# Ledger of designs, part 10: VHH binders against Intermembrane lipid transfer protein VPS13D (VPS13D)

Target 1, 283 residues: Intermembrane lipid transfer protein VPS13D (VPS13D), of Homo sapiens (Human) (q5thj4r3276to3558)
Amino acid sequence: LKIFISAPYWLINKTGLPLIFRQDNAKTDAAGQFEEHELARSLSPLLFCYADKEQPNLCTMRIGRGIHPEGMPGWCQGFSLDGGSGVRALKVIQQGNRPGLIYNIGIDVKKGRGRYIDTCMVIFAPRYLLDNKSSHKLAFAQREFARGQGTANPEGYISTLPGSSVVFHWPRNDYDQLLCVRLMDVPNCIWSGGFEVNKNNSFHINMRDTLGKCFFLRVEITLRGATYRISFSDTDQLPPPFRIDNFSKVPVVFTQHGVAEPRLRTEVKPMTSLDYAWDEPTL

## First folded at step 4 (VHH)

Design e17 (from e6 with T28R S102E S104T; framework vhh_8emy_2)
Fold by ESMFold2-Fast, scan of step 4:
Structure e17 (fold): chain B 283 residues (1-283), chain A 125 residues (1-125)
Amino acid sequence: as target 1 above (283 residues)
Amino acid sequence: QVQLQESGGGLVQPGSSLRLSCAASGFRFSNYAMHWVRQAPGKGPEWVSSISGSGDSTNYATSVKGRFSISRDNPSKTLYLQMNSLRPEDSAVYYCTREYGEGTYFWPEDYMDVRGQGTQVTVSS
């Protein structure tokens, strides 16, 4: 009988996590897969096609079972392999009262060139990579987990040493996707305001200690393939964008518009100048 | 600027061994996975082997598994391919290629774009 062969898809796993793929609502997983840590290191593309014509042309994926033996990985919402960029949150249900785990996976679809023009390459990568190019040990958390912590780190925070990078995943899907940062090697440093990471951007972020002293980092956000790289640098060669001059004989108090927190007020002493950067960048 | 320079090819008899080298410059070598790709006259490129940036993970095409061994020396920024029990069908130009981007993606077509000049291996009696 008459058969049609779908254009092949090359699934390329750059996440560092074991991933298992199948056609959404299909009865069998894609061929050639193993539920082992080896898949996290595999540099070979997985050949994929939509074999079941009775089901929609949507792919789904889950975390392989090997990295969470006690957890139950769930299949994500179906996604197209014919579209542009995308994101999926992969969930792992944990036993008892332990919170579930979430992995944010970036998806980038590329049409082949030359010999590969009849193929679609689908690249899976970490959605967020936090790159610490600063001289400080940094802590990171989603805003709602950092809010109210003061100088303490919330459960589930992540950290980076100077010169190191770490993959970041949002602990909650029902909160705003705003990231906060804190200097762990500065005594009594308080968490920064939240900022967006889902677009190319560059700015300075302000962090304060309990006495109101300001510390600055340069933040650069760049989308490369399916991954947002958020780089944090010292401001030694790129000073903060604002300088406040007080030529009067009385102190002047500055506050970012819309910020009501008393501790986020900046006092500029008489006849002095002060560097400044936004306390709440997303305000 | 990214530079990859392959060496170690030659004319050998079936059953012989060769060790290919690739000297890398212009990038943070240890941050990139590296690949060996070969192309015989009149045929398309064929992926041969891959190694992770740290060197702790390797992969091989079925046609060479058990005969070839990929390794790297990150301090010297050099990639190697040890080829044993060579067969006439292994005759090809061998190219050293860099992964498109560490932690983002690789594009198979980039084997054509970011490869070195190649080193010729001919297995003949």
Scores: ipSAE 0.000, ipTM 0.146, lowest interface PAE 14.3, mean pLDDT 77

Design e18 (from e6 with E99D S102E S104H; framework vhh_8emy_2)
Fold by ESMFold2-Fast, scan of step 4:
Structure e18 (fold): chain B 283 residues (1-283), chain A 125 residues (1-125)
Amino acid sequence: as target 1 above (283 residues)
Amino acid sequence: QVQLQESGGGLVQPGSSLRLSCAASGFTFSNYAMHWVRQAPGKGPEWVSSISGSGDSTNYATSVKGRFSISRDNPSKTLYLQMNSLRPEDSAVYYCTRDYGEGHYFWPEDYMDVRGQGTQVTVSS
């Protein structure tokens, strides 16, 4: 018997989001998917085959309906399961005055090894992974949600314990994609300024408490496959890039150029030196 | 930091009803969607139901739709699952889990070590 079936694909969802798959332009979802897939954020790998030989061998996916009950998730642009790394945007249209959501999903295709050499593994990855390598419990939020919160945690924040990692997706796409961080285990720590995470970079971020005391984290952003890994580390081994020396007998006050906020002024005591990093690395 | 305490499980006969409760602390309960997930011996976790932070939207697995009802009481920080017409296949440990808000998602297992053992439901004659 001759059967015309494409090579088997194992779809592996590492996104932390429920995903529904189907062949592009098909009228039915991929076999082996049940109602639980509309909400489940972690599931066993799904065996996928192109069932409709009259349609192109392209896959499409959408966010499961369960996580935005009043939203309408859309199918993404078709993609090949035989290609390399790529990214697809998954849109969810929301009711009323709520902005639409966009989830960027990484796609990485790998050939199997050993007993799986005749199969293709397709890994769906989050666009961002926040990796807390610091000694602090960290809170993260999109800038517009963190702005004005002081020491409070806004809607849509996430947190990590020291040594832990967490998947991140932007709560809103009508705002700038700038991330803020706060030290949850430091009393009265205020949210940092916003910074970009969509490029390889390394810098120090400054956070202040309500008394103006500065705290620093080293941030390293690396693209691995389709995922940006944003690592946060203590600065004891990697000190901040700037040092302000005050050789006078009077206090010196300085502020980052373009920053008008009084709480972001730094006082350097007479005959002392102070480490510094930008309060607002982006405006 | 998140504390979730499930209760209300037990041994019941087929066709019976049970109400599960989940007491939440350590976060602003009304800001987060909540879920019920169950796990039977030798099986992976199965999503059962979800409810939005406001309580205005609910969803159910097809296996429980029409029999189970999810609700919440935000002032008391309590999540509920009313289970009617119970079947032997509903036997499992039931866990409540928190969603981190509209743009951030955590699998139920991420909270299993924080909240404890869940509540056992056994449907047998």
Scores: ipSAE 0.000, ipTM 0.158, lowest interface PAE 13.2, mean pLDDT 78

Design e19 (framework vhh_4orz_3)
Fold by ESMFold2-Fast, scan of step 4:
Structure e19 (fold): chain B 283 residues (1-283), chain A 124 residues (1-124)
Amino acid sequence: as target 1 above (283 residues)
Amino acid sequence: EVQLVESGGGLVQAGGSLRLFCAASGFTFSNYAMAWLRQAPGKRREWVALISSGGSTDYADSVKDRFTISRDNAKNTVSLQMNSLKPEDTAIYFCTREYGSGSYFWPEDYMDVWGQGTQVTVSS
């Protein structure tokens, strides 16, 4: 008795969220998944195969029910385990007047080496990882939520301590995907202008307090596998891109072209130089 | 010195009620959201209730319609009224100040000041 079996898939969950897997259009969830998978953020890799040969060789997934017991998680659009990188939106409809949740999951397929050359490893990762390498406590929000009053909106923003990372998801898909950042441990610090995170890039971001004092962070966006890592660092070793020199004996006031907000004007005192970065980097 | 001090915990029978209090000092209380989190033995900390600086409230599904959070800005206090208590509500309850917000899976990421906690034990 000799049976030819397709190479197994190892599903590796690095998202920090509980995930349940199934073949697309199948009537039952993948074998080897138990009640613990509905709640656990980290479990051993799952061995997966397409059991129903009458259905397409596509996988689907949803958030585990244990995270939001009263919520209704939806299955995502089917995806292939045989190659490429991808992203899938996993939605959870919540009860009452609570807003729905959306988790964007990156998918990265890796082939094994040596004795594992016939094994396909499928890694599920957060689509965005915000990495705080700065000396400050940082807050992050989608631009439309960065203008909310007060610090108490649990939908509005997420935060990180120095040296910590956090998974980010867009609260709304009908708004521009622009991220804003704020220094939480600087008194009266105001949100930065919005910036794109869906491409490799590096730049300096400018934040101001209510008195107009500028604070700078170095931002580096790198796509690694299926995850955009957005790293925020202090500018001690990498100064801001612009330097404004005032060699005159009178004060000079400047503002970014297209920015009408008087608070975002900068005064350069006589015989003084100031570092600068754009207040509205998307303009 | 920024400080949060919880009180009002104790032992109650299932179906009973308790009111928890949190006294805040050392910061401008009215500018911050305040929250209650709890930790049962061997379990992760979980969010229970939140009240914004403006007075809007939100609750975990497991305590909705049973618990009520309120604040008194003149006295720098936040309170949690707990009704229809269940054995599953047994935990150490912590008062905390929010400096940001995030997924309730990671309360450590958005809470910058924690009290020492008060024990609530619900017998069956």
Scores: ipSAE 0.000, ipTM 0.179, lowest interface PAE 11.9, mean pLDDT 76

Design e20 (from e6, 20 letters changed; framework vhh_8fcz_2)
Fold by ESMFold2-Fast, scan of step 4:
Parts: sequence; C-alpha cells; structure tokens
Structure e20 (fold): chain B 283 residues (1-283), chain A 125 residues (1-125)
Amino acid sequence: as target 1 above (283 residues)
Amino acid sequence: QVQLVESGGGLVQPGGSLRLSCAASGFTFSNYAMNWVRQPPGKGLEWVSGISGSGDSTTYADSVEGRFTIIRDNDKKMVYLQMTSLKTEDTAVYYCTREYGSGSYFWPEDYMDVEGQGTQVTVSS
C-alpha cells in the first residue's frame, strides 16, 4: 500500500526573472501560472503541489519564453522542495552560432513556524545581489562588457543609486565570471579591474579617471542562503591597503603583476606618495 | 522591529460585508507585496489575495474572485481586504503577511514569521 502525504509549497520568485514551474516529467505546468509569467512573474506566491503520483516528487523550472523569444528555454534538473538549499542552472538554447545562455538560480527551502508548520516555503533567489552602500552612483559589468564611460549598452551592465541594491546575472557564461565596477558620478571614471564574487571575501578595489586620479571602494562579499551579497562602501573609514612612495626625481610607472591592461597602470610623480589598492584583487 | 497588526474581524450574516485592516511597521512598506491568508476551522492555511508593492497589481483566489478587493495605502502603511457577499465558507481567522523579500537590504530569513496575530471572521447563517 502507498500513502501519499503532501504539504503545500509556497514558491516565491525573487530572481527578477520570469520562471515557469512544473513537477519533473509531468505533462502540465503548475496551476496558477498565466501568460504574463512568460514575460515577468507576478510577486504573488505560487501554491504548488505534486499532482502526478506516478512521477517522483521533484520540481523543475525554466526561464519564461518572453525574454528570449528566439531561444528555447530548457527545464532544469529536478530538485526537491523538501531539501535544504541548492543552485540550479536554467539554460536557454540559442539558434545558429550564438552561445547558450545560463541563469543560476538559488533555491532556499524553509519550513514554516506556528500556524505555518505544515507549509513549506521555497524561495527562488538571485545568485548575486549588488548592494551599493557607497555615496556614489555605481555601474557594474562583467569584465568583457566593462567598456567606455556611458550608459549606451544596458544589456552589458547595470547601475545603482547610493543606498540601493540590484539583482545581477552574468550576461555571458562562456566568459570568466569577473565583475567590474565604475563610479558613474565621478567625471571620466574608467572601469575597475575584474574580481571574483563566488566566495566570502573583503578587499579594496581601485578605479581611476582619465587623468590617473585613483578612487577606492571597499568590497565585502558574504554568502547568505543561496545568494552572494557584494557590498560596496566608501573608504573614508578604512585606508587603502598600500602606499607607494616615489622619492626619486623621475616618474615611475607601477602595475600589478599579471595585469596586462594598459589602462590599469599607475604613474607616481617625482617626490610623491600615492595610496594604492589592487586593480585585480582576486588575481 | 517588524510588526503587522490585523483588525476589523467580527460576526456577520451571509451576504454581508466586512473590511479587514492591517497596520505595518518596522520596514519599508512600499517595497513589499502584501498578502491575506486565512485558516478556516479544522482546515489548513489558504491564500486569499495579494497586492504588489505599488498597489497596481492584485491577485485573488478563485473562491473569492469578484467578492473581495485588496487595496493598500503606502502613505499610511496599511493594507485592507474589503469583503462582500460573504458566505459561511469564508469563516476563518484572517492573517496579513509580508511576502518574502524585496530588491532591498534584507534576506529571506528576515521575514520568516512576519505575520500578525490574526482577526476572526465568522459568517453566521
């Protein structure tokens, strides 16, 4: 004899992406999903139950079709709604010679308390949250899209106001997962060097303007649940880690070992001292 | 401290109307979608209605569609549930809940257990 006991699951999509859910290997998508969920999910929780008793109790999801109309979204590997946490890759197959797109979605499963003791809450979270705790307007881009000083390519970068946070997804998965940052409200500020965000860490990141003046941000990366929070703050309370002294009568050019970008060279004028932080702190 | 306080429940006859209120404090109210859920006697929790942070989008359970209206006042940090054409099946304790998360500075665990004490609605026949 088989006894089927299922608790209701509340699926909560916080990814900023349209997500479609179904039981793995089932023929029908979860109830309560409408065509607008192919474009952008509403913020209402989705009540989910395993309806097909002949299939395993695993959920699957895909990207909604509306944001990649020329691509084919694939269903991810099945996952338990009763298990702890995880990450699932959502793939969108592109036509021709275009690289496929991959979105990494964090999954955080929590049991309810009190009146919700019989309810399981499943939160779908972005893998990265960029938290601007600085006094500057910040632009963020994957290294290969960190170009120029304008706002001409919104698909390649994202921006935040002081005190705001935004969800981040890698535009390209066939490139290195290195993030760059730029101060949008500093005239002629160029992009920082690239840095890793997939582990707890803290460092100062160096940026410069076209005249070679350096600016610094404190970066703190913390994993909480399935989401890496990358916090950017001003360095007024914490000095940069290095100071370069040039006691000679000639200019000297300093560059971080292993950094080949000409724009990431620092000139230290004669008889001058300069505060410095690594251009690529995770290299 | 994050707090939700429900009010407005009571005894009402079938076909009657009632308005529930939820006062929110301790968080940036306009950044969160809000929901009403209910627990009928001897049954599990049932989602009733939801409203987006801006108030521009609303959703309803099939059982209440066309009879209930959810609205919010972000200036007053209030969410309301206007109930009309009440049925005996609407008898339940009604709870206001903050939806998990926003695009702001908090984590999923920060809103676990963020719900009010509830308000009892009894539809007598």
Scores: ipSAE 0.000, ipTM 0.151, lowest interface PAE 14.2, mean pLDDT 76

Design e24 (framework vhh_8emy_2)
Fold by ESMFold2-Fast, scan of step 4:
Structure e24 (fold): chain B 283 residues (1-283), chain A 124 residues (1-124)
Amino acid sequence: as target 1 above (283 residues)
Amino acid sequence: QVQLQESGGGLVQPGSSLRLSCAASGFTFSNYAMHWVRQAPGKGPEWVSSISGSGDSTNYATSVKGRFSISRDNPSKTLYLQMNSLRPEDSAVYYCTREYGSGSYFWPEDMDVRGQGTQVTVSS
């Protein structure tokens, strides 16, 4: 006689962050969690069940201590493992004058298939995934960290190789949630203007070198489950949206309305055409 | 057995409104993110809108943002798409689909479960 007992819930962590789970208002963390989970960024699925019948059937989670060992991670608001998809904010209180950190985690509940048809699979997803489909090595930073850096990479930047993806979390939640990008393999490339990632959108982003030469990437933002996927592609097959034609015998200087920065002016020579995309997409 | 049934399409004039419905059965509706996808004749499928299982998160394609509104009623297992200010380029067969799999990423080409669709034609 073989008796197969299906797990009621499988917790699958795709966030790239260490996560600790427990039943809301329970005294102990979920069974099968140990100190490795305070640091592990990639985990096997965790079998979870509600052990305390006197407490609500709600789960809670926090960031593992290994990421911010001097911080105090807080448990999030309780959530149902039977109730679809959602987002939870995980807070880490930092010491001294350092601002608190907030990680937004996507929660997606799926019914199992095959041998797991009687179980719920609960997927914890990053809020943002940066997908580099370009031929360039890319650097990313929140706008306030990229401002004033010119061709340098600020503390806390992240990077991706061509054809690779990386999970992104905002370093600070008290700044605008605007992302900047830079081509790391282009000499003297300066950070782009900031752009929004919290909505489905498609546009071209412009980056300039110190001599004013423009480089373009196509940006496509799409929500998949609870995750915004921000894809960056070369423009070889999808050219920039604007072409500036100068059919006159005098040079014409073009600049985006609302942008006063001298380095973001484009000179179009007589009888010449140039491709263009907005330097500051949020304006 | 999992089933999705779209309805509410029709022939309307530019500037009109339509509300599409999708009745779900055979699965725990509230456990799945749902999507609206459209396909015009001779074109590939285009993602239109998505909603999380709880209804807390919604998203829209740039072409429909501000005009379309996605919603769901989990007790009745029904997904809705309210379409306002319709344009000729909105003419397509509209499908509702369920997100499934170990990934949280859905592409219009990879529809997990798709209904028969409902035809929307916007013309004078």
Scores: ipSAE 0.000, ipTM 0.096, lowest interface PAE 18.0, mean pLDDT 76

Design e25 (framework vhh_8emy_2)
Fold by ESMFold2-Fast, scan of step 4:
Structure e25 (fold): chain B 283 residues (1-283), chain A 126 residues (1-126)
Amino acid sequence: as target 1 above (283 residues)
Amino acid sequence: QVQLQESGGGLVQPGSSLRLSCAASGFTFSNYAMHWVRQAPGKGPEWVSSISGSGDSTNYATSVKGRFSISRDNPSKTLYLQMNSLRPEDSAVYYCTRESYGSGSYFWPEDYMDVRGQGTQVTVSS
């Protein structure tokens, strides 16, 4: 006798966030949902089926309570598990005058294989994946959390080793969605200017140490499925786009148009050349 | 030097409107979220409103929501606060403030009050 898994959907959480699932308008969470899922950032699949035939065949989800214990996670708008790729916004209402949080979760539906061929696999993906292809340990933060040369605030930044990838979610939705990067293994390196990650693009990003010395990374942004993959690489094969030459006997200073900060002025010493990339990519 | 200069305050009757302006200089204005904070005589500072660097996201204190509108003009480096349906309890000195790279919290005013102007007085009275 053959044993078939007859549950119509496998829910696979790859977001790095705790997620709670249920049928839209149901009074109980999905079967196999445990209290640990309010905190767990688990990748284990959850079997799901629409048990209540009196309700629409729509799934809903919310952030687990463990991420923001004082916040109120809301159920998202119902969605079909029979569709293709999509995105859903998960809201968390915060106390006092603090703005609410929004997590954008990608949804990708794939057909099962082998003995599970009659089951749909629904993959919940992060909106952003930061891929460190550089030789440096990198720190990443939303611009308003990028504090000079420091990485001391664990809620404001994330880091990754050379050759590793990490999931990113915006800490604040009431700020611009601009990402900054810093070289953690370069002494006194300061955060880069902010850049957009919500479109396919490629560019060089400039970072400076406390003495104004520039360091560069190549950034490549590609949308694959519901996930923007932002790759960071060394500039060995693709050097920075600009070179400033000073063949005079006097120092020359230049600044990117629109940039007012004194630390972002570049002094080119007599008879010297410097590589350059934009300090503020959004200007 | 980073500078913020508020203007547009005055004496108005209840139910009137005022538009406050804040001229910014010495920093890349579009890179910073901006806030309006007010302080009435004998009271501590109260956060009023905020706007993201691009101007796409705004937030308001419960006491002013639906009556006040924050906006910005990045090319002219100017922040605005449109105040409608003014009440006597809106009387205060209004300050514009720049969000610090180091803080980023609208709930804790001390985190974002690293730069503020001289203020502009708003008095709502007969």
Scores: ipSAE 0.201, ipTM 0.624, lowest interface PAE 4.5, mean pLDDT 79

Design e28 (from e6 with D56K; framework vhh_8emy_2)
Fold by ESMFold2-Fast, scan of step 4:
Structure e28 (fold): chain B 283 residues (1-283), chain A 125 residues (1-125)
Amino acid sequence: as target 1 above (283 residues)
Amino acid sequence: QVQLQESGGGLVQPGSSLRLSCAASGFTFSNYAMHWVRQAPGKGPEWVSSISGSGKSTNYATSVKGRFSISRDNPSKTLYLQMNSLRPEDSAVYYCTREYGSGSYFWPEDYMDVRGQGTQVTVSS
């Protein structure tokens, strides 16, 4: 006779997406989930337990139906709630000949401490957190949505005020996972080139206005648990990596090798020096 | 000036293979996702396949999945479509196109930025 109950699994959704949970291979969703979970981006923690003893103790999840009403969300590969960190891809199959959508969700299991040692918290985190440590209001978009916008923001862009953070999810996973940034409080600032966020790294990103003037941000990418934190800061303490000196009486024009766009050519005035960072960091 | 030029089409028997090429110029090729789109006589354009700028991600229409393979060579600025086990239903003019604009989903009518002149593929006995 067993009256044993597993330590409570508190499912905590910090992804900014509606999530539905189920035991892997079960027919019914976890108890306490209602129509609100198909739409809500933030809800109270959900108490979860494995109801079917004949199935493995693995959880699965899908995107709620509310954010893509014409799509069909799929259940992800089963995962354990009993320790460690992981990532799961949540797919949404689109109607017609449209590419599917994929959301990558971080999973971090935290054990309770002291009087909470018998509880288990499972935190579902965004794969990316954009942290604005700069003095500027920043706009972010995947490269393919930022391209061609000039000084405008595309539908679905996200923004951060100085000192704020925001979660990010790729609108398209069949395009390169490259992020672009723009300074919203600098007149006529155009979107940066695309850069990778899926590995620990640090670099300077270059943005230009319509007259070709360069603006720089320091970018630091750190994986913490299952979440990449991409921090953007001003360059006061750590200037751009390159300085171009023109000691001649005539203007000098240069461009990054492999870059064909005329607007990304830099003119250095006579007897002048100019800071520089790569326009296209992936080349 | 942005240009795309397709080649490699022809007349083949059912079950045959063809490799299409698309030469690109006038833009930073590795920064753009590329697509193959086809149009049969009297029908609208049909999206066939896509490849990301780096070449790491590919996608295929259900009708060609498992038979067609998209690839690219960024140093030579060339896009390819390897077509195996060709069927009469694959007969069409094939266009390579550069990604265009923004949106939450792909639709060939909305997202065709630049396309070439096309290359004719005819599968018949």
Scores: ipSAE 0.146, ipTM 0.579, lowest interface PAE 4.7, mean pLDDT 81

Design f17 (framework vhh_6fv0_2)
Fold by ESMFold2-Fast, scan of step 4:
Structure f17 (fold): chain B 283 residues (1-283), chain A 124 residues (1-124)
Amino acid sequence: as target 1 above (283 residues)
Amino acid sequence: QVQLQESGGGLVQPGGSLRLSCAASGFTFSSYAMYWVRQAPEKGLEWVSTISDSGGSTYYKDSVKGRFTVSRDNAKNTLYLQMNSLKPEDAAQYYCAREYTYSISDWGYEYDYRGQGTQVTVSS
């Protein structure tokens, strides 16, 4: 006789952040969580059940204490483990003059099958995943942090090597949620204009060096489950949307409507052609 | 238990060729993008090439484009790097690596380096 024990919920953390779980309004954290859960960014699935019958069957979570030792992580709003996809904001209050951190975590509930039919799988995912499918090393920052940096990276920027993916979170919620990108392995490359990431979209983005030379990336934003995947690829497969042909004997200068910055003007030399994409896709 | 084992390095003259292999075990090889990275003496770790999980997409550092070809055999759980027209600048310890998904460090993401590497020397 073999005895099989099925847990009601499997909690699967794919966020890249340490997460601590408990029943909402309970005084103790969920069983099976050890000190390593306060630090570890990747752990085996956690078996979870509601232990307190006097409280609602709602789960809550917080960021583990280990990654921000000087911070105070807060519990999120309670959520059902029997529901569908959703999002929760996890706050970390930081010491002194440092702004608080907010991590948006996606929740995706999947019902078990076969021998696991009575077990729900709950997957915790990042809200944004930046997928570098280009041949370039990329830097990312929220627009207000990238603004004025020129060829430098602001404190708190994130980067990814070609073929790597990186989780992104907004450093500030009181600023516009606009992302900027820069080619780190291209000499003197300046940050792109800001763009939205909270909707399915596809476009080309333009980055310029200090001499005004344009560099292009294809951007594709797709919502999969609770996660927006923002992929960046080279333009070899999908060229920029505009090509400016100058078959005249004089130089032609053009700029995007509404953009007043002198460095964002493009000169097309006589008898030449240049590819173009928006310098400021969000205006 | 994830394991990666590189082989095929050696001493070659400038302009010569080498074929590196990486034997993978302990995970579903066909479900992961794989990377070749290298480290020359007193230099930082350098990305060389990426191959998608199916082998349908490949990426190369500009300095090796046209000379190196990455490939994989998912039935054999093996990753390859064909290196042609080798230059002195290509001399390094070569590692195969699996992608770190959702892993964050203080300085950004790094590859999951499980192999011991294989040495490539370009010299007369």
Scores: ipSAE 0.034, ipTM 0.316, lowest interface PAE 5.0, mean pLDDT 79

Design f18 (framework vhh_6fv0_2)
Fold by ESMFold2-Fast, scan of step 4:
Structure f18 (fold): chain B 283 residues (1-283), chain A 125 residues (1-125)
Amino acid sequence: as target 1 above (283 residues)
Amino acid sequence: QVQLQESGGGLVQPGGSLRLSCAASGFTFSSYAMYWVRQAPEKGLEWVSTISDSGGSTYYKDSVKGRFTVSRDNAKNTLYLQMNSLKPEDAAQYYCAREYTYSIDWGYTYEYDYRGQGTQVTVSS
């Protein structure tokens, strides 16, 4: 057993954001950081140690200056590199009438075992990981960026290929944190209703084309460490939970309670059945 | 270091067949899902197929479903794409890819990791 005053830490940035690190209350940023760290969303791991023995052994971080050149990034609350999972909010103060930005970053500490007890890996993780397990190319957007666009993609969406994952951060913090999804490879597919991603949950999401035809995805939200993994899969093995049966000779029209949009009305033809999932899962 | 080497491309007539191979090295092949992606001239990169680490699950782009079959041989560290009933629209540079991850123990996946030059598929009219 050998005890050191400080153990080496490897800081591993998986967030998709440029991050700058410093010992909390220290006067200078951590060694080994260069101008590229203010802009680069993917860089090699950074070796870190606590250099100031008069300050607590706490680390702090901020967003790199390059992605919001007119903004002022703030240092987050200090955190331990010897702890388990945690979350820190990184704020960027915007000038003029632009809203402030807040990025929630997950922190996960992985220590060596036995002979590797003196090594430590600190992983900075996205708060949200969107995992496309479907057969479709998917687009994702915060609800306000998806609303009113029809089939036209709003500025600020992101996309995934089937079998791929992508890091997600909220573009705006003054809007509700509700995510919308659409099938990019289905003609005329319009954005889904908004849904929460900040809790473990499983449900089916409904998307419609311009003619009201429904398309479904299975959504599973699981917290792993400090990261919410939102998984999207086809409905072949996990069909929608609702089936609307019309055993009459007259068409039946139904709409989710609280939804007034005519596009989101469903007609069930006489003597037919139709699969259904919520158009607005937050209602 | 991760290396992926594609082969098996060539020139075929419409309706013809080709079998693409991807030789993988530098990682535990049986622990990763693998992908086939393609890029035609003047077009963006398109996903074609995905195969799970065990080979038990396969996924296809709608336009190739029923014509293409992805498979793998974990003992030989090799990925395959059998392409039947080829169309002019299938002409592209084909790449095999692995999801990038720092560690399987951490459960994080990242962008496709392209290590090869790809293999060219040309379909004459």
Scores: ipSAE 0.016, ipTM 0.281, lowest interface PAE 7.2, mean pLDDT 77

